# Designs tried in a protein design chat: VHH binders against Probable histidinol-phosphatase. Part 41

Target 1, 306 residues: Probable histidinol-phosphatase, of Schizosaccharomyces pombe (o14059)
Amino acid sequence: MPISSHSHSGQFCLHAQGKLEDVIQEAIQQGFQSFSFTEHTPRDRVEDLYPEELHLQPEDLFKTFDEYVNEARRLKQNYGDQINILIGAETEYIRPESVELLKSLNTKYNLDYFVGSVHHVNSIPIDFSPELWQKALQHVGNNPEQLFIDYFEHQYDLMQRLHPLVIGHFDLICLFAPEDAKEVFKNSKSVWELIQRNIKYAVSYGGIFEINTSAFRKGWKTAYPQQRLLELMVEQGAQLTLSDDSHGPHQVGLNYHLAKSYLDKCGITSLCMIEKGPDGNGTVVKNVTVDNVWSKFVGTNGITNT
Below, E stands for the ipSAE of ESMFold2; O stands for the ipSAE of OpenDDE; V2 stands for 0.75 times the mean of E and O plus 0.25 times the DockQ between their complexes.

## First folded at step 18 (VHH; framework vhh_7nfr_2)

Design d3 (from c5 with Y104W; at its last look DockQ between E and O 0.67; V2 from the best seeds 0.55)
Fold by ESMFold2, look of step 18:
Structure d3 (fold): chain B 306 residues (1-306), chain A 122 residues (1-122)
Amino acid sequence: as target 1 above (306 residues)
Amino acid sequence: QVQLQESGGGLVQPGGSLRLSCAASGFTFSSYYMYWVRQAPGEGREWVSVINQGGDTTYYADSVKGRFTIARDNVKNTLYLLMDSLKSDDTAVYYCAAPYEDEWGSRSYDHWGQGTQVTVSS
């Protein structure tokens, strides 16, 4: 039965679709055994609003997050007997000060876990558009190696100070990288030393790397992370989990058949599933087989009919 | 695959009115907040107005508040901007936009539509 450790809805995310309830109902229909709600964390500065949010104020984001947690708890109460539901958040690490805000949200809401994601480098979005990615590149003197270094240094700072249980889309910095920058990524000794460091550190505290199928819908031939990174993670003893990073019910389980093929190609036979502890306190990480994850999966999102 | 076609611009005197339209296709129009933005020559883009999915919540930039009205028709997949009491500094190309993620993961509305020119000239 499938799992997802990372998801969103149009109820609390402007670039997503559908209500959170529509999302969980779709996961149930597809036979998911576990599904985590992980809406984006609010930002507390006007300069950190995404272009789609410029009509809002930071206080609006905090109100939306409060409403998210309330709705997530309601849905867990209503559907928790049918599917294992975790209530967490996906981090917005923008600068070192971001970690203090993230800790305060965890204290206020007692979230089950964070998906530790870096969506900005030097406070500039790197996953919004190619144009903003280029702005981030320009900020470091048009030096792709330095941009990649900064990304993994930000990721490391987030890991060290927050210990997010799930490490989100490890190589997101590559999403909008043009081919010449991708060549720099592949060939940089400095970048790959930082990659090795970050993987080793996450392993040391029990962090779990997500295999995130949203890369397929964005035109990649792999999930996040790309195959060479995934192979390095396995070599280093990393724990792995699965997600669709769904942005609406139409994306629940999207391309999970491609994910199965990818995991088979990479020799992955075990994944981690995250559950609440026996009396609702803390989290428990369980190993599940890939065969079990795909057992009873009846989802058809991303499958073309002939 | 997203297509946004703006229309209704033109030359108008100060104090005049115009009604802009935006025909949308290639995405589920009713699922998204819709936006009007504008850009004067040599300037950056400026947010103008936003409307939620159902059309019952609207937002306006301070520079246009009380003069502009945003509306949508989810049956016709069309977004509107009624502009009253136009001023010379409203002169710009007007674009409609949505926070739609394309097939490559981009949410940039800067590549959508050709826009419609509004010129307020004495």
Scores: ipSAE 0.613, ipTM 0.846, lowest interface PAE 1.5, mean pLDDT 92
Fold by OpenDDE, look of step 18:
Structure d3 (fold): chain B 306 residues (1-306), chain A 122 residues (1-122)
Amino acid sequence: as target 1 above (306 residues)
Amino acid sequence: QVQLQESGGGLVQPGGSLRLSCAASGFTFSSYYMYWVRQAPGEGREWVSVINQGGDTTYYADSVKGRFTIARDNVKNTLYLLMDSLKSDDTAVYYCAAPYEDEWGSRSYDHWGQGTQVTVSS
């Protein structure tokens, strides 16, 4: 009975596929016991719009998010007896001021939780393209170490000020890092000190780290995070959850078989499932065994070539 | 591999009409928003029109609103742009585009075709 703590749909994400209802139906069909809606939070500045959003204004993103929450609530009402459904959002932390926007969204919509993700360094997207990653690098004087430092400082700021329950794709900054930059990442004491700090802080407030399988479809040999980081997380007492970060029904549960192998390789036997509190307020985290998560899994999206 | 092929451009007089087509392949066409963009000589690329998956929602740049109509045929995997009341300022290369993410997670791929030239001149 698989779980996913992080997902998207084509209905509310322009580069994704399928309706939100299609997504949850697919999850039910595959035997998921828990599935979270976590669409991207809106952005309030024109300069923060992505190329596919060139026809939109920030107000349009807010409208889309409003429609998302309403649809998510409808679906929870209709399908909640078949599957545990959470209604959250994935953060867009672009600058320190982003946190106030995120808080305002939580006040307005009373979301179950945030996936704490950082997709920007110094307001430049680092997961959009190699070109933009290079632009981010140039911004910091072509110093890869500084780029990584800034990324984890952004992550730390987000965690301190918002305390997102789920920490999204912890090492996303490495996605488009060239080989020379990856070497800097591996060998930088300063970067790993910050990594240690961030992991420790998240653990201290009860944050959980996602095993994000989208890395596989993006060419990684591991999920997010990479093995050295995952081992460090476990060493620090981190709790883990599983996410497909699906962008449509066709990616629900995608590459979960690879995730299983990865978890086994790392000696991980337990994951966290998020549920609503008993009074309907807040969230609780329950432990589920890896064997349980992959039990009765009848997925059609189990394998994709990398 | 994502492929987009634009056609239907040409030389027309001011006030004339053209119909552009974009043949799409290599991705699930019906699952994505589609848009037209254009680039005039010496100018930057600008968006022209966007249509949602089902075709029930459309957007237009202010410069073309009321004159252009975007449409799609999901059975034929084809995007259309009907251009009426053409002006000299509409002269540009027109491209079809999709917000498609590649297998590596990048959206930087120019998933545009070669474009089709539209020239409006007396």
Scores: ipSAE 0.403, ipTM 0.763, lowest interface PAE 1.4, mean pLDDT 93
ESMFold2 (binder alone), look of step 18: mean pLDDT 80; pTM 0.796

Design d4 (from d1 with Y104W; at its last look DockQ between E and O 0.65; V2 from the best seeds 0.00; counts 0 for: pae E 7.5 > 2)
Fold by ESMFold2, look of step 18:
Parts: C-alpha cells; structure tokens; sequence
Structure d4 (fold): chain B 306 residues (1-306), chain A 122 residues (1-122)
C-alpha cells in the first residue's frame, strides 16, 4: 500500500493545483496507507521571496502557513481513520539564519517532521528556473564544482542544526545542470567527500532519504536521488522512504510505477513508513517491503487507462 | 501548451477608462492565481494586480489601488482588468500571467502572450 512523505497543494503553494482536501481524497482513492502534508515554510525577508510571490510580503507567507496547519489538522481529524496523515513542512534553507526561523516554526506548531530541503545556494534558487540556476553558477565564478560544494555545505548545515527526519531530493542541485556541469559533479572527489559526509551524518541521527518521483515528471530517467547516490546511501546503511512530491491531486502517486522499476533495478527491497508516535508526540519509523508498498497499489497516474 | 491572449488596449486620454481581457487555454485556469503585469519601454516588468483561483481575493500594486479592478470568469477562462482614472504613468504593454507548475513540473510566471498596448496621452 503506497506511501508519500512529501507533498504540496495549490491551496498553500502558488505554483501547485487543487485544495489540500482534494489531494488527500486522491491519495485515499489510490489506496495510500500514509500521506504527509509538507507545505513550504514561510520566509521572513522580501529578498527571500520567489519570483512567483511578487504580490506578497513575508507576513503573507506566515499567514498562509498558519492557515495550512489549521486546514491540515482539520483534514487529519476528518480523514485520519482512512489514511495515516502526518503534518510537517518542507524547509526553505536560504542562509544560516534560516534554521532559527525553522526551529521557531516547529516550536509554534509542533510539526510532526521536516522534509529537509535545500532550494537555494548562496540565497539564489537552484530549482526554480534554468536562468536562476545559471545565476547561482555565476555567483561562484562559473565554477560548477564550487556550486556543488556550496550546495552540500548548506545541506550539511541544515542537517546539523535541524536534524530533519526526511532528507528531501538529495541531488536537486543537478536538476538544471547542463551536461558539462553534470560531468564535473560525477567526477569531483571534493564533492563526493561531502556527499559521503552528509549521508553518514544523516544516518547517525536517524535521518531518512526520500526516493522522490518528481524527478521523473521533470524528464529524469531516475528518481531523486540518482542511482550512484542511492547505491552509496545503501552501502552506508541509510534508511529510505518514498514520495511523489505532489503539487496537486493530478500528481499524487504520479510515476510510482517508474519508481518501482527504479528500486528493483537498484536492488532496493525495504522502505520506511513514518507514523505518529504512540503517545501522539513525535514520530516512529516502520520498515515496509518494496513489494508490500506496491502489492495493493491501485493508482494509475502516469499509466494509460484502458 | 499554455496560451494567454490579451486584448482591449488602446489610446485614451488621462482620466479615461479601459477594460482588458485575457483569454486563457492549455491549463486548468480555475486552479491558479492570475496576474496582470505591465512593462513600459526600457523598464522591467512591474506587477499590477493578482486574483486568487476563486476570484474572491485580490491584490493591487500601490500605484493602481482604487483605480484598477481585477476579475475573472472561470466558466469562460477569462481574466479581466478594469482600468479607471488612467494616468500617463499607466502607459505600458499589459500582460496576463499565470504562475503554475504544469504536469511535468515546470514552474514559471513567464507564460504570457504578446500583451496589449495601453497608451495614456493627450
């Protein structure tokens, strides 16, 4: 029975579609056992707003996040007997000060967990557009190795200071990388030492790496993370979970059939499912087999209907 | 394939009025915030107004508050901008825009057509 540790809705995310209730109803229809709400965290400076947020002020983001948590709690009360719902957030790490804001949000709302994601390098978005990715590269003197180093240093800082339970799209920095930059990524000893450090650190505090199917819809032949990274995570004893990173009901379970094939190719037989702790505080992690996750999957997103 | 087609621009005197329309296709129009953005020659794009997916929440740039009204018709997939009390500073090409992530994960607010010219001059 499928799971997702990472999702969004159009109700609380400007570039997504549908209401949060539409998203959870779709997950129920597809037979999901567990589905986490993880809307983006607000930013506290105008400089931190994405281009799509040009009509907003930071205060608007905090209001939206408050509304998100209230709606998520309402939906958990209404649907929680039908599907396991966790209420968390996806981080926005923009600069070292971002972590203090993230901690304050967790204190205020008592979130179940964070998806620890890095969407900016040196305060420049790296997953919004190819143009902004190029600006991030220019900021480091057009040196792709340095851009990758900075990405994983930011990821490390986030891990060390927040201990996010789920590590989001580990290699997102590669999304808009041109082929020559991707070759630098593959061959840099310095970058791969940092990758190994970050994986070992996450393992040490019980962090879980997501297998994120959104990469398929963006044209990748793999999920996040790419195969070589996934193999290294397994070698280092990492725990893995699954997500669609859905941005609306149309993306719930999208390309999960491709994820099954990818995990089989990589020899992955076990995943983690995240549940609320027995006292209603904190989380617990439960091992499930890959075959069990797909054994009763009825979703058809990405599959042609007959 | 997202298509946005603006119309309704023209030449008006200061104090005049215009109604702009934007016909939208190629995406689920009713699921997105929609924007009007303008650009004067040699300047960057300036946001003008935005409306939520249901049409019940609107925002306006300070320069147009009280003079412009944004609206949408989700049955006809059409966005509107009613412009009153026009000033010379309102002269620009006006574009409608949609910030969306399509089925393949593309995120951008750069989907707009050729725009429609508004010229305020006496």
Amino acid sequence: as target 1 above (306 residues)
Amino acid sequence: QVQLQESGGGLVQPGGSLRLSCAASGFTFSSYYMYWVRQAPGEGREWVSVINEGGDTTYYADSVKGRFTIARDNVKNTLYLLMDSLKSDDTAVYYCAAPYEDEWGSRSYDHWGQGTQVTVSS
Scores: ipSAE 0.013, ipTM 0.484, lowest interface PAE 7.5, mean pLDDT 88
Fold by OpenDDE, look of step 18:
Structure d4 (fold): chain B 306 residues (1-306), chain A 122 residues (1-122)
Amino acid sequence: as target 1 above (306 residues)
Amino acid sequence: QVQLQESGGGLVQPGGSLRLSCAASGFTFSSYYMYWVRQAPGEGREWVSVINEGGDTTYYADSVKGRFTIARDNVKNTLYLLMDSLKSDDTAVYYCAAPYEDEWGSRSYDHWGQGTQVTVSS
């Protein structure tokens, strides 16, 4: 009975596919016991719009988010007897001022939780394209170490000020890093000190780190995070959850078989499932075994006859 | 591999009309918004029109509103732009684009076509 703590739909994300209802139906069909809606939070500045959003204004993003929450609530009401549904959001931390916007959204919508994600360094997207990653690098004087430092400082700021329950794709900054930059990442004592700090802090307030399988479809040999980071997390007493970060029904449970292998390789035997509190207030985190998560799982997305 | 091929551009007089087409392949065309953008010489790229997956919702830049019509055929995997009452300011290379994320996670402009030249001149 698989779980996903991080997902998107084409209905509310322009680079995704399928209606939100299609997504949850697919999850039910595959045997999911828990599935979280976590669409991207809106952005309030024109310069923060992505190329696929050229026709939109910030107000349109807020309207879309409002529609998302309403639809998510409707679906929870209709399908909640078949599957545990959480209604959250994935953060867009673009600058320090982003946190106030995130808090205001939580006040308005009373979300179950945030996926704490950083997609920007110094307000420049680092997961959009290699070109923009290079732009971010140039901004810091073509110093890869500084770029990584800034990324984890942003992550730390987000965690301190918002305390997101789920820490999203911890090492996303490495996605478009060229080989030379990856070497800097691996060997930088300063970067790994910050990584240690961030992991320790998240553990201290009860944050959980997602095993995010979207890395596989993006060419990685591991999920987010990479193995060295995952081992460090475990060493520090980190709790882990599983996410497909699906962008449509076709990616629900995508490459979960690879995730299973990865978890086994790393000696991971337990994951966290998020539920609503007993009175509908807050959230609780329950431990589930890896064997349970993959029990009665009938999903085949990503399985090839190779 | 995502492929977008624009066609239908040409030279027209002010007040004339053109019909652009974009043939799409390599992705689930019917599952994505599609948009037209254009770039005039020496200018930045600007959006022109956007259409949702089913074609029931459309958006237009103020500069082309009331003159251009975007449409799509999901059976043919084709995007269209009907341009009426063309002006000299409409002179540009017109591109078809999709918000598609490739296998590496990139949403860069690499998914755009080669473009088709539209020249409005007396």
Scores: ipSAE 0.435, ipTM 0.766, lowest interface PAE 1.4, mean pLDDT 93
ESMFold2 (binder alone), look of step 18: mean pLDDT 80; pTM 0.791

Design d5 (from c5 with Y33S E101S R107S; at its last look DockQ between E and O 0.02; V2 from the best seeds 0.00; counts 0 for: pae E 16.2 > 2, placed apart)
Fold by OpenDDE, look of step 18:
Structure d5 (fold): chain B 306 residues (1-306), chain A 122 residues (1-122)
Amino acid sequence: as target 1 above (306 residues)
Amino acid sequence: QVQLQESGGGLVQPGGSLRLSCAASGFTFSSYSMYWVRQAPGEGREWVSVINQGGDTTYYADSVKGRFTIARDNVKNTLYLLMDSLKSDDTAVYYCAAPYSDEYGSSSYDHWGQGTQVTVSS
């Protein structure tokens, strides 16, 4: 029975599809035992709005997020007997001040957990396009090593200040990195020291790293993270979870067959499933076998090619 | 090459109806939220309506709520705007727009068509 610790819907994300209810129905249909709602956190500055949000103001994003949480709670009440449902959020860490906003959201909504994600380096998006990645590179003097350093410093800051339970797509910074930059990433002692630091820190507070299958539809041969990082995580005693990072019903469980192969290749036999604590407070992490996760998986999305 | 072509505009009396269409090509239409925007003479462009990539979520400017309906056909790569109860203030050039966005919610630029003229006059 598959799990996903990171997902989105078209109801609350403009670059996604489907109602939140459609998403959870699809998960149920496919045989998921656990599924987390993790819509993007709102942003409080106009300059942080995306082009698809031209019709919106920051206050609209907060309204949308409020509606999301309410809908998620409704769905949990209605479908919680069929599937384990968690209500979280994916972080938008754009600058250090973003953490205070994230904390305020947690206080207001008492979310189950955060997916700790970094999509910006020095407030510049690094996962939008190759062009914007280059813009981020230019900002740091065309020094790819510095760009990677800044990314993992942002990630570290987020982890220290928020302690997100799930670490989202750990090596997202590599998505649009050109080949020469990838070589720098691969060979930089400084970058890998920070990577080791970040992994160690996350492990120290009980963070879990997602195996994120969205990398496959982005053209990767592996999930997030890449194999060298995954191996390092395992060496450091990291716990892992599985995420489709789906943006609609059509992506629920997408490329999970590839993820299975990847996990097998890396010798991974256990994953973490997130549940609510027994008293309704907090979350607990349970180990599930890889065999269990892929048992009774009947969804067609799970075997679709990228 | 990204192309957007608006059609369906014209002259109509107050209270009348029009149906606008936007034919899209040169990009994966179903991967983008789509906008209708309009520009009246001497005024800036304003958004009118938005529909998400799946067509299951729509937004409307307050000025057109209850009167306009946005829809899309992802098989035909076509965006629609049904305009009912038209008012003189609705007179403008109407454009369809496609924000270039990836699955992470970020876009680098917007694509615009040439627009179609809507004139509401007695």
Scores: ipSAE 0.491, ipTM 0.790, lowest interface PAE 1.2, mean pLDDT 93
Fold by ESMFold2, look of step 18:
Structure d5 (fold): chain B 306 residues (1-306), chain A 122 residues (1-122)
Amino acid sequence: as target 1 above (306 residues)
Amino acid sequence: QVQLQESGGGLVQPGGSLRLSCAASGFTFSSYSMYWVRQAPGEGREWVSVINQGGDTTYYADSVKGRFTIARDNVKNTLYLLMDSLKSDDTAVYYCAAPYSDEYGSSSYDHWGQGTQVTVSS
């Protein structure tokens, strides 16, 4: 039965669709056994607003997040007997000060876990558009190696100071990289030393790397992470989980069949499912077989009504 | 608006072959994986095959593996299903689908054409 450790809804995310309730109902219909709500964390400065948020103020983001947590708790109460629901958040690491905000949110809401994601390098978005990715490159003197170094240093800082349980789309920095930059990524000893450091550190504190199927819908032949990175994670004893990074009901479970084939090709037979600990104390990690995760999976979003 | 138009179905005998086409419009076809789905009378919808955005990675349901071939032409915005060694259990209406939505919330899952009937009968 499928799992997802990373999701969004249009109720609380401007570039997503559908209500959070529609998302969890779709997961139940598809036979998911576990599904995590992980809406984006608010930003506390006007400078941190995305281009699509020009009509908003930081206070609006905090109000939206508060409404998210309240709705997530209502849905967990109403649907929690049908599907395991965890209530977390996806980090926005924009600058070193971002981590203090993230800690304060966890103190206020007692979130189940964070998906530790880096969407900015040197405060410039790297997954919003190719134009902004290029601006991030220009900021480091058009040196792709330095851009990649900075990305993994930000990821490392987030890991060290927050210990996010789930490591989000490990290699997101490659999404908009042109071919010459991808060649630099592939061949840089400096970058791969940092990659090895970050993987080893996450393993040391029990961090779990997500297999994120959204890469397939963005044109990749693999999930996040790419095959060479996934192989290195396996070599270092990393724990792995699965997500669709859904941005609405239409993306719940999307491309999970592609992910199954990818994991089979890489020889992966076990994944982690995250559950609430005994008596609600923290989280626990349960190993599930890849075969069990895909058992009774109904297929693609909206195609089957059985 | 998203439109998907299936064609190429027909009546064939067991062991026969058929080629289905799906013309796509109203969205950026090359940016999405594409699916073939089928529905037999009185049954739910069953996924059949999927192809990634670039056309170089394909997957098949166990019931059709080794007999069906999915392909796409991103220049013509057309999806194909080559069906060989057809058997009676393949009788169904075949639909193409994509996980697309536009800024107005429309998706290919909300827009179904008539499909194309494949009938395998002696």
Scores: ipSAE 0.000, ipTM 0.150, lowest interface PAE 16.2, mean pLDDT 86
ESMFold2 (binder alone), look of step 18: mean pLDDT 78; pTM 0.785

Design d6 (from c5 with S108E; at its last look DockQ between E and O 0.67; V2 from the best seeds 0.49)
Fold by ESMFold2, look of step 18:
Structure d6 (fold): chain B 306 residues (1-306), chain A 122 residues (1-122)
Amino acid sequence: as target 1 above (306 residues)
Amino acid sequence: QVQLQESGGGLVQPGGSLRLSCAASGFTFSSYYMYWVRQAPGEGREWVSVINQGGDTTYYADSVKGRFTIARDNVKNTLYLLMDSLKSDDTAVYYCAAPYEDEYGSREYDHWGQGTQVTVSS
């Protein structure tokens, strides 16, 4: 019975499709046992608006987030007997000051958990387009090693100050990296020392790394994280969970058949599922077998007929 | 693959009107907000107008508010921009766009069409 710890909808995210209710109904139809709502956190500065948001003001993002939490709670009330629903958010860590905003959102809404994601390096988006990725590279003097170092330092700061339960798409910085930058990533001792540090730190506070299938739909041969990173996480005793990072009902469970093959290749037999704690307070992490996660899965998203 | 085809531009006198169209294919048109942006010679792209999925909520840049009207037809997968009271500083190439994420994860919407030239002759 599948799980997803990271999702979005077109109701609250401009580049996604469908209502949040459509998303949860699709998860139920595919046989999911657990599905987390984790819409993006609002940004409080005009310069942090994405190009698709330039018609808005930061205040509009906060209004949208408020409506998200209200709708998520309505859906949990209505569907929570059919599927385990958690209500969280995906961080937008843009600069060190971002963490205080994230803490204030958690205080205001009492969210179940954060997906701790870094979508910017030095306040420049790294997952929007290749052009903005190149701008982020230019900001560090066209030095890919420094760009990677800064990414993992931002990730570390987020981990240390927020303790996000789920670590989002660990190696997102590689999404738009050209081949020569990918070689630098592969071979940099400095970067891999930081990677090891970040993994060990997350393990120390009980952080859970997501296996995120959205990488497949973006042309990767692996999920996030890539195989070498996933193997290192296993060696260091990391906990793992699964997500589709769905951006609409058409992406619920998308490429989960590829994820199964990937996990089998890497020898992974168990994952973590996140639930509400006893009496409805906090969260509890449960081990589930890979066999259980794929049992009764009836989704066909991403399956191509021969 | 996503395709956006702008049309309806041309040469007009100040105070004139034009109606731009954008034919969309390769994605679920009704699922997305749609955008008009423009680029004047030697300048960056400027957002002009935005319309939500159902067509009931619209946004306009201050420079065009009250003069331009955005609309969409979800049956024909077509976006429109009705431009009235045109001024010389409206001269630009006009592009339609959507916040669609492509098969490599890029959301750069301004690469999807050739645009349509609007020239206000003065």
Scores: ipSAE 0.589, ipTM 0.841, lowest interface PAE 1.7, mean pLDDT 92
Fold by OpenDDE, look of step 18:
Structure d6 (fold): chain B 306 residues (1-306), chain A 122 residues (1-122)
Amino acid sequence: as target 1 above (306 residues)
Amino acid sequence: QVQLQESGGGLVQPGGSLRLSCAASGFTFSSYYMYWVRQAPGEGREWVSVINQGGDTTYYADSVKGRFTIARDNVKNTLYLLMDSLKSDDTAVYYCAAPYEDEYGSREYDHWGQGTQVTVSS
């Protein structure tokens, strides 16, 4: 009975596939007991639009997000008896001012929770392309240590000001890091002090770290986060959840078998499932065993594409 | 491997019409938005038109609105651009593009073909 705390659809994400309804139907078919819709939050500045959004304006993103929430609510009403459905959003933290926008969205839509993700360092995308990652590096004087520091400072700011329930792909900054930069990441005491700080803070307010399987299809040998980070999280008493970060029905539950192996390797036996509170307000976190999560798991996406 | 092949360009007089086609393969065509972009000599790339997966939603640049029509055939995996009332300013290489994330998670480039030349001249 698998779970996913982070997902997208082609209906509301230009580089994803399938309708939101197709996504939830696939989840039900595979035996999911819980599935969260978490489309990207809109951005209010033209300079923050991605290349695939060249035909759009910020107001179009807000319209798309409005349509997303309405569709998510409709689907929850129609399929909620078959599967636990949460309606959240993945953050776009681009600059400190982004937090106010995120809060305003939560006020307007009363989302179940945020996936706290950082995709930008100093307003430059770091998960879009190697070229933009290099641009971010150049911005900080070609100092990879500073780039990592800034990333985790952004993450910390987001956590302090928004307290997202789920911490998204904790070490995303490493995705396009070249080998020399990865060495700096591994050996930087200053960076790991910040990592420890961020983990400790998230644990202190009840944040949950996602095991994100999208790393596998992107060429990683582990999920997000890497093993050293995962071990540190566990040591600090972190709660964990599972996410496919699927971008369409074809990626629902994708590489979950690899995630199982990874969790087993790390000695992890429990995960967190998010539910609505008993009064229908807020959220509660339930512990589920790893064995339960992978029980009665069916579907064709349970195999690796790597 | 994503492949896009544009065709249908040519020389036309002002006020004339052309129909561009883009043959798509190597990805699930019907699952993605598709768009046309163009690049004039010495100018940057600009978007022209976009169409959603089902073809029921379209967008147009202000410069071509009311003159161009984007369409798609998901059975044939083909994108179209009908260009009417062509102007000299429409002279450019036209590219078909898809917002596709590669296997490494990179969106650094749009997937497009070699393009097709459209020249509007008297």
Scores: ipSAE 0.267, ipTM 0.686, lowest interface PAE 1.9, mean pLDDT 92
ESMFold2 (binder alone), look of step 18: mean pLDDT 80; pTM 0.791

